# Designs tried in a protein design chat: miniprotein binders against Putative pumilio homolog 16 (APUM16). Part 8

Target 1, 332 residues: Putative pumilio homolog 16 (APUM16), of Arabidopsis thaliana (Mouse-ear cress) (q9fie9)
Amino acid sequence: MANNNSFSMSTMFNTIQEILNEEPLTVPSPPSRGGYSLFHIRKAEMDIQRIFNFMTGSEDLKDDISVLDTGTLMWMASLMTSDCDYFMVITTNKNGSKTLQKLMGMSDDMDVFFFEAIMRLFIHVMTDKYASYVTIQGMRVFQQDKRELMYDQILRYACFLAGDQYGCIALNEIITDLDDPYYRDQLLDIVANNALLLSNDAYGNFVVQHVLKLRDSRCTRNIADKLCGYCVELSFKKYGSYIVERLLEAGDVPMATVVLDLLACKTEMLIRLARSEYGNFVVCKALELTNEILTADLFYGLVNRLMPYRHLLHRSPRSKIATILDSMSVPN

## First folded at step 19 (miniprotein)

Design r75 (from r70 with E18K E64K)
Fold by OpenDDE base, fold request of step 20:
Structure r75 (fold): chain B 332 residues (1-332), chain A 83 residues (1-83)
Amino acid sequence: as target 1 above (332 residues)
Amino acid sequence: SPEEILKRAQELIDKARKLMEEARKLLEQGDTEKALELLREAYNLLYEAWELAYELGDPELIWKAFELMLEVMQLLDEAEKLR
């Protein structure tokens, strides 16, 4: 049972009421005449509630943004970003995130408020399913100076984000959408340099898999180099076995790296791998791909090592490895 | 075309879901070996759909494929406990 903690509107309202009860939002001081009348507090509370309802309301509100004057939009942006908890309540909401993304890039002056809020809450925003798209949108529409500062934060926290259940997807989207080769290459270098750590992680493995699919020749080679000597160990593991399959698929050099690791291990280890729950698929994939790409030396290297033990590889009548080996046996 | 890519990604997801459901039934029957084969295939189909989703720039499809890949990993953990 996935607890779809559907944050009910009631839970968000209670959170907003708790926030409103703790610290008085430093609304920019209206001119210095007398006591904040109960009326000004009530008006500010009402305005915060109205903004929340507008931001988190249904998609029919799309047409209403186009009718709002610049002064109203600036006021809304200022209020939404005046409190970190209030900003998080809006940006973590599915509709709130979508509405915020539409407001971004309308005005450089308004974008200052959004940028500052994102930067203050950077990890919290990037590790949320909906809020991360606010950062991704900022990376598209903000001025270059703001985007550079956001890139610096992404670089700083890249390994942390890669290990997060939501941050890993956000990081993959950023890597895919990046138009700046300088920042893209640095992110790819971070992934490659940490490839062994990420390949063993429950979420980081998805970043390595995605980066290998991008077919960046430099990054792919660097990942293969970092995983060299570890391909057999990875192939026994649930996540690691898929990384090794992606390396086999990534090109001739990564494929050769994997096959050479398989050929370098002890015979007992190779047979154990070929009989293992995950490693059998890796060995099968290695045989299939090396037979297709005319890498005859690699294919025959594997076949020759496995062939004497083919009888041990017949765990089920459907062993793909055994079927491949039997197809290569010249009928006596 | 984007429409063809979207169609292909959805076909892959639908096939993967069928394999996952068959794998669950096989695990209940104690056929862990065949269940693992189907789960492995389901994951690879989901991975292809997931990469197509990035090519399209479709966040909903990215998350749908990813959540199903995580579900395959959970089913693999269940299969490991039955061995």
Scores: ipSAE 0.854, ipTM 0.951, lowest interface PAE 0.6, mean pLDDT 87
Fold by OpenDDE base, last read:
Structure r75 (fold): chain B 332 residues (1-332), chain A 83 residues (1-83)
Amino acid sequence: as target 1 above (332 residues)
Amino acid sequence: SPEEILKRAQELIDKARKLMEEARKLLEQGDTEKALELLREAYNLLYEAWELAYELGDPELIWKAFELMLEVMQLLDEAEKLR
């Protein structure tokens, strides 16, 4: 019995509320290192600054990593991951992230430190432009048991990440690089099940668009089924109009779903859409893509609905829709 | 080849940037309709470049195309306010 955890909109709202109501993780006061002599504190501070300079230094550091002994690397990994704020300062740095990605997969013992730090800071890492690539690299090079635990977190937070400016790109990278069909299919199912919500979101729409380009036939059909009856409404919207355009391009089944929605709406609504800021491009694209022998029924369906109102479409001097319709009118 | 894909993606981005600059000038002139057409074309070019960047596995190119798509969306919001 596959637990169909149908992420309902209510579960997403509750998860966002749980994340928002999670008290800011009181950064555990750095353990009062009360016993370290001022010398040990200064040495530790100096070592921390040296590690920071090494991690965030120029890309020429490739040669320096190869010269470091395993004991030194393990010590560095332990220090970098010992404090959450310090780890975040390194991982959110462009060069720090790149250097950390190179250190990952060198040793299973080192990877424990990196894995634990990523898991403690999972949302913070995944919602940062540079730190998210540390997680992506972990998904490539870590042992299978660690990757599985990371996948469970990605599945849990998938819709939240899809709605984030940086998380949406990280999620798309993970979906693209996933070699495991079990986890890939679950992510695709989450995207498909939430397709209407994501299609109306400023960042989630990029996840839906990317997933439609992967040409997974099951996922594409599921997205089309979830957006059925909503294609007209989406086509009026800035983000939604691009989703509907990508559905038209995704194959015959999703194309038919869009065109049938356009044909099922009231004539007044269809004409309003064809004259709208974003909807005019969708209707034009639908006409262009259906103008083939195999889809002639869909094309003529649209033409026949629009043709009586062509005079209303000519009020915009640049209406491509009007040009298409005029080309079909046999000069009497 | 990867080099050909990279070249194609960069050509798309360069074309999109020119269209975005033309669209800004048209918005300043009050020609919102033509600006919207150019912005729509620019977005589609950037989207093609963005998908090519995923095919290459080039994070810098992915982010470059994405940030430009977000900039197109901001220009569309500006155009909507002028109507």
Scores: ipSAE 0.855, ipTM 0.951, lowest interface PAE 0.6, mean pLDDT 88
Fold by OpenDDE base, fold request of step 20:
Structure r75 (fold): chain B 332 residues (1-332), chain A 83 residues (1-83)
Amino acid sequence: as target 1 above (332 residues)
Amino acid sequence: SPEEILKRAQELIDKARKLMEEARKLLEQGDTEKALELLREAYNLLYEAWELAYELGDPELIWKAFELMLEVMQLLDEAEKLR
């Protein structure tokens, strides 16, 4: 009796909503440790504010990092990472993130603090415009053991990150900067395996587009295979139409996959696509890119199917498709 | 060279911005068809610039191109509402 745990899309969406609806971690009130004099509390508060001002200050103040002694830097790193909310306030700041990136890789002992903070706040860091670059920098400069643990988190949350406004860019940068083929290939496999889902997503589509531009032959083929039979449907959509154009541009195999989908659909559907808001550009692009000697069969396949209906494509006086078809018509 | 890549990316962005501005004016005039053509072209220019930005490893350029692509998508949503 095989328990088909069908991971339903609804369960993923609910889990994402549960993660987003996780009540703000009630910062445990710092344990009321005993009689620390008001003076020590005030000094610590002053130090926290000084660190914040230093970290978030203008770039001209960042040259002063070189003047700080290692002990001071270690103390700052420890203090910044001692509180998750404080760390997030610094890391989500444009200047704070940039300063933190400069501090990373200066010392393995300091990097422990940064690594632990990033790992505790991994999703929050990776889904922020500025904080995500702290993770990206960590992936460059941290020790191998830390990078491996970060890769495991990236792999685990790759689809979630791909669907996030900021996470999608961070994921693309990580995929681009990855020197380790093992982790890179796993990320590419995740993108390829989820290509249909990501291609229909407002942000995930940018990950698919970027991955197709990397020209990884295995990944490109896998994406084409996953999108096979869906290229016509995608071409009607705002985001999907760009994915299909990127497939057409990605090489001969993915181009053939798209064109074969266009040729396999019903004539009524193809004409509807060629006249549609977004699909007209896809069909035009397919004709333009296949109008080469090596792809002549694909080009003529499209031309032959569209040619009888060219009069329906002239509704836009600017129809590039109609212009292409008319150029192929033997002058009577 | 990195300088040539940066120059090319900026030229693409500048062209795309002009097309986006023209498209916005066309949308205000009710010429949705021509606006869509210009927005499609603008997006493709921005996409090229965006990929050049990744090649260069310039985060500011990556985000600039990406934010403009999102703006194109918003203008497309406006165009869809006018149909």
Scores: ipSAE 0.854, ipTM 0.951, lowest interface PAE 0.6, mean pLDDT 88
Fold by ESMFold2, last read:
Structure r75 (fold): chain B 332 residues (1-332), chain A 83 residues (1-83)
Amino acid sequence: as target 1 above (332 residues)
Amino acid sequence: SPEEILKRAQELIDKARKLMEEARKLLEQGDTEKALELLREAYNLLYEAWELAYELGDPELIWKAFELMLEVMQLLDEAEKLR
């Protein structure tokens, strides 16, 4: 089983930044006024224009895919994947992506073209709203040897993708759909081992929140362990407060981890958290979820720390914390 | 059933949109603390809808909920700047 630590992910981030900073591939311009050269290049561009128009047309007009002969489909696959710009123009189009997904899986020979284009352009594909679904479809329909190579790339770039606006959604789709437990568990382990970094990221936090919803007990335990000692700090922050709330909701063990972290800080800090713009929601949620017989010690641990200062909570933002404390019939 | 999940997700999104619009008005009025409360509720409704959309395997619904969650984050930034 592979051990994915944060140091190896840092090296990966540097490599990814170098790849993304490279100038994208582009269709070379022909020599000006070269009639013979212009004819050959313009013919290829006219053929790709026809393919582009077909691939990006309304999806309701695509029932004719089944009537195209194998030779025509192979020609289309070969030409649209022959150049990175051709492939990206088609796959970054909403209808182009959907149409390509319908072509994928029809023929193993045709799928070789799609697979090699995806792998050549992997980061660019995975960081696009529509093109990323072409990769997701490949993982559903390609031969196992191709899927394994794609999983290896996902594992390699997981933390980078998690930090991308489009990549985080694509990564979550892959996590949801991943049917090979060997690769799924490795991907979940990468997310969990980097949970603090991801929880503080504008897009990575959505990956942590999604995996906590999967209710994979090992992954949830690992996330809670990595965030232990940081729950108060996270709860002061916009993104972090939602992560802590998701941990509280994820099960008895992560809930206990959060509440014990809250109880471990000084009472002064807990009161500041309860009065803060984001932390008040975390403290309120912790009180709501621990108010049961099996968690009574956690609940009263919080109540005993907050009760002497409930007057400060009444004057603060309209926090439900004060309402909960008042319902305990607190003596003066 | 998938149809029940879809209906629930849409109801959550609709409720969240209403809360977000009310929060925008509160921000304009300077009541940032009440706006934060509504935005917290809206985000949590959207998070639930977003996860239901993953359960459905519905990319359009996933992105609808996600874009609204990002909008909540922008409104939270605006609330921080007003206080």
Scores: ipSAE 0.841, ipTM 0.945, lowest interface PAE 0.7, mean pLDDT 84

Design r76 (from r66 with D44N)
Fold by ESMFold2, last read:
Structure r76 (fold): chain B 332 residues (1-332), chain A 83 residues (1-83)
Amino acid sequence: as target 1 above (332 residues)
Amino acid sequence: SPEEILKRAQELIDKARELMEEARKLLEQGDTDKAMSLLREAYNLLYEAWELAYELGDPELIWEAFELLLEVMQLLDEAEKLR
């Protein structure tokens, strides 16, 4: 009748109860055996270590979790969220994050512990590769009032997260998964309103690119409006050139905005751009995308400015613009 | 369709890795113009794969593609220094 478990949660529960019933020594007295009072403090640390081992263990933990009674699970949730270091050690571990995600949503009372820990440590959680998925899971399974508070925090820290190596990926996951138009539109507006700053950031540019890929017409227009007048400047830059390419791909209106911005600069600047390390790709894509009947005015605008300088474009071997000018089907 | 998206993303990543390896060899040889062209192409493939990974909701694939995108940016920095 005996079943084989790796460790007993009843034993862990009893050990924690013993520790909670003890009062800290205010005046040290030597125990009958050296280090006994320090050993009791270490017992609490060993109980936490056993929880850490359980949480960071097997990926098949869902079956192991179902064996545990609700009282034991509640005790584990309380203990692992009782200290910031405990929570962070668990959630920054790949398996710990996955295991915690499986515990989330099982009980609203248990979820209170997880929610409070996430909110206390919000920035630390959201800027970690694995812990951030605990927050994402909470947004899927927590009660609505908790989810709304989490969205408020995302909105508050959106630009900071976008500039972080791990935060930008987590933010994009949230943007992709967000189905509440009220919070979704606000988050997209924050990205659009800061589009120039983010487009020049090593990580923020990936948020702008992701948002443009969503094909949200309002957000795409807002980004295009904010970047209008900056497309030439951006196109000279490593990150900025990709943002301009994404705008060109995003639809007829943002494409027109970009091309008109290119055409508004002086011819000598446009030729410098067309021959530049990154700008040549932007000009090439602009030519390719506008070579259609409905965009003939934009296409001819570019061709008429570039064609007199075809000899200079030929002398830049990494550029396909000269070949494109020769190969293009010019609209009537 | 999810299986088709996964297959496409993996093909894009595989091709991008090939281009990146060729670009590394070109940088060692001093052919920075060709290397940068290959790196730009690799970036475009990885960006497509990365967005497909978000569509799938596949965190491992998202991170694989993203880390390669960051590596392409590093290689572009190296190429710029060699010019």
Scores: ipSAE 0.785, ipTM 0.928, lowest interface PAE 0.9, mean pLDDT 83
Fold by OpenDDE base, fold request of step 20:
Structure r76 (fold): chain B 332 residues (1-332), chain A 83 residues (1-83)
Amino acid sequence: as target 1 above (332 residues)
Amino acid sequence: SPEEILKRAQELIDKARELMEEARKLLEQGDTDKAMSLLREAYNLLYEAWELAYELGDPELIWEAFELLLEVMQLLDEAEKLR
């Protein structure tokens, strides 16, 4: 009994709504001022500010990390990860993120603090421009057990991250840097399985494009299979048109998939595509890339379908399609 | 070499910026078709630079190229509205 966990769009929407409806973590009320003397509170506040200044300071202060003793570094790591808001303020800072990345991997004991903070704030960290690099660095330098747990979170949230402005880049970097074939292949499978959704997304399209550039033969084929029958529709769209161009560039099988979709559509649809704002570039690219000996059948298939309508393609004076077709016309 | 890749990526970005600036002027002039063609070319140059940035493992270059890709997409949205 194969439990087809159909990842329904409704489940993604519900998960996004659950994440959005996660009440802003009520800033834990500053630990009740009860037992600590005003002096200890002021010292702790001063220490927090000093750590912040150190972490977010200019690069010239980073040479000072090498001078800090292990006990001081451990204390700093403990303190900066003890509060989620404070950790986020440091981690989302350009210099803070860079400093954290340098501190990571120095000690397994310190890495526990960083790992726990990242895991508690995983989505928040991964959807930030600078904080995401702390996770990426953790994926490089943490112990195997921690990396596995982080991979599990990345897999769980891969589609969500792919649809985020910053998460999509972080995901691409992780996919590129992954040294573990098992986790890499799972990420590629998630991208491939959701290729149609991601290809229509403002940010997810960059993940599909990047994955196609990696030229993983299995993944590339799976993406082509998932987009089969949709290449014409995608080619009318801003984001989709670039996906289809990347499929054309990804190899013979993806290129054939695209061209076969173009050839399978109604003539009116193909001509509409060739005259469309984005589809004209796709059709042009398909002609340019298939104009080789090995793909001559695909090229002539396109040419033969377009040639009767070349006069309609000349209305855009800059249509390279018309120029290609005219070059194939035997001079009478 | 990494230096050659970086140089190539920067050359692509510089060319793309020139095309984007020309496209912006064309949009102001109402030549949306030419603007879109230049933006499409700029996007392809930036995409090549962006992939080179991943090969280098240079986060600053990755983000520079990506931010420019997003800017091209915004300019394409402007071009669409003028049609």
Scores: ipSAE 0.860, ipTM 0.954, lowest interface PAE 0.6, mean pLDDT 88
Fold by OpenDDE base, fold request of step 20:
Structure r76 (fold): chain B 332 residues (1-332), chain A 83 residues (1-83)
Amino acid sequence: as target 1 above (332 residues)
Amino acid sequence: SPEEILKRAQELIDKARELMEEARKLLEQGDTDKAMSLLREAYNLLYEAWELAYELGDPELIWEAFELLLEVMQLLDEAEKLR
C-alpha cells in the first residue's frame, strides 16, 4: 500500500501560508525610543536616506563603490540588513538589487549580513522580480556553506516558487545557472516529480517547458513518464498543449510517449482533440515531427486514425492536419 | 555569437509583437479563430526568444519575453471568452 502522498500544490500553499503565518514577523518592537537625541535620530534617518539614494541611484553613481572604503561598505551592509522592511525596499528596487549584487562577494564579512537578510526574507526575495537576482548572485559568490543553505531553501520551496509569477523565472534562472550536478539534479527531480501539477499551473508550466528545453535525458524521461497517460487531457488545455508540444520536441522517447498516448485514446477523442482550440496544434505538431523515416510507424498510426475523418478536419480554418492528410491521399 | 543571439531574439520579439497587435484587431472584429492562430504563432516566437535569453543570461530580455508570453496568454483568454 504505497501512500501516494500526492503533495497537492494546495497543500504546499497551505503549508507555506502556515509557515508565513506561523512565523509572525515578530517585528522586534522598535527598540524603545530611549533618549536618542533628535540629533542621533536625524543622523540615523539621514544615513538611511543616504544609503537608499546610493543603492537606488543611477548607474553613474555606482562607480563610486570602488571609492568606498571597506569599513564604510561594512557599515552600509549592516544598516541595510538591520531592518527587514528597509532591506526589502532596497532589494525590490531595480537599481538597489543591481547594487546589492555588486556588493556581494566583495567580502565574506559583508556577505554574512546579506546572507542572513536573504535567509530571513527568503520567500519575499525569491518572489520579487528584482530581489530574486540578489539570491541568484548569492548562490554564485557566497561561500559554499551559505550556498548549501540557500539550495536547501530553494529545494524546500521549489514547487511554490514554480507557481509564482516571479518565482518561476527565478527558479528557471537558478536551474540554468546551477553548475553543481548534485543540486541541479535534485531540482530537476522535483520538477519532474511534480510535472503534472506544474503543467496545469499558470506559471509552473513555464518551469516544465524550460526544463524540457535543457535536454537533460534523465529529467526529460522522468517528465515523460509522469505525463504518460495525461498527454491527451493536457493537449486540450491552454498551458498543457504547450507542454505536450515541448515533449514532442524534447527527443524520440518523449515524442513516442506523446504519440502513443494519442494512439491509445479512442478515435472519437483523437478527432475531438484534432478539432479543439489547442489540441489541433498538438496533433499537427505530432504529424509534422513524426513525418520522418525513423518515426514512420508513429506517423502512419496517426494518419490511419485521422484519415477516415479528414472531412471533419477541413472545417478548421488553416488546419494543416487536413493538408497533411490530403497529401497522403492517393489521388483517386 | 552573443550579438547574433541577441539580434535573433529581438527579431522574434518584434515579429511576435506585430502578430499580437494583429490578433487584437482581429478579436475586436470577432475573428477569434484567426486571432488564436496568430497568438499561437506569437507564443512560439516568444518562447524561442525566451530560451535564447536564458542562453545569453540576459535578465532584461528574459523578463521582456516572459511578460509578452503572459500577455499572449491573456489575449488567448479573451479569445476564449468571445467564442
Scores: ipSAE 0.862, ipTM 0.955, lowest interface PAE 0.6, mean pLDDT 88
Fold by OpenDDE base, last read:
Structure r76 (fold): chain B 332 residues (1-332), chain A 83 residues (1-83)
Amino acid sequence: as target 1 above (332 residues)
Amino acid sequence: SPEEILKRAQELIDKARELMEEARKLLEQGDTDKAMSLLREAYNLLYEAWELAYELGDPELIWEAFELLLEVMQLLDEAEKLR
């Protein structure tokens, strides 16, 4: 019976607010055993609070950071990273994250503290709205050896991060900002290999959409290959319909993959799709994008299958499909 | 220019917000089909703005566009429940 004490961040915030609202309990001086004097504990607590206030303050700390000596900065970095909970409180704060990002890359010795803290808390940092940018900044300014170790963690957790509300954005930022082709290609391969899973996920779909906009020909093709035979099913879905639209926009090969899936399905299924809540937009987009000389066969393939059922498509209140089909019907 | 991209992204966001507000009113009126059409358009505008935000490397704009994309998805979920 493993007590999964899911330490909820809400419980920490409430506990910190309770600690901040508790009047300084005059803890009676415990008897003179050789313990750390209450003075040292209070000084350390005061120092922690001062650092927190400095890190989370709204003031443009540029001037204040410039006045701090290297020893003070090193001490601050050491103290901020000495406790995981304290580090998380700073990094998850909007201003704290921004201040940390400014401190990163100032010295390799300071970066050791930040790197170690990020690595210990990697998932927690990467799945937070503000803390994730500390990692992203580390990926820019840290020494190569540290960046490589961070990349290995990103690769290891890429699918998990892609399915997270904040991690998906952080992953997209990393994919976009990555100067290292080796790690970038591996991330793209992970996205492509998991394209079907991610395309059905509430957050992973944004990663697939973003990656398709990068116009990496290898990745785009691999995604199209993984989604081949699933484009019709995806087009019925809220998230999936946008993935299929992005495939239609991603180039001739992905567009052909989508249209061929639409043409391969049963007529009843295609008409159901064209009349569906999300699928009508996909079918419309497919018609609009294929209405070119180079894709005329794909366009006419769709038109010919849909044309007999145009009367059913007119009943769908806003389907441009009927309008497109009517424009192709030469008046007899 | 970065300024032109930012301006374009903001114009897209503003237009998407207008469509989202109209869609909310339509959902209250029970015109789910019209609401969904506007939400689909709003999503496409926001998506363009979101990609422009990545091009700019502006985290605040990325998050603004993303939060609005999520809001469109929530409104679509509401629309689905009304059908």
Scores: ipSAE 0.861, ipTM 0.954, lowest interface PAE 0.6, mean pLDDT 87

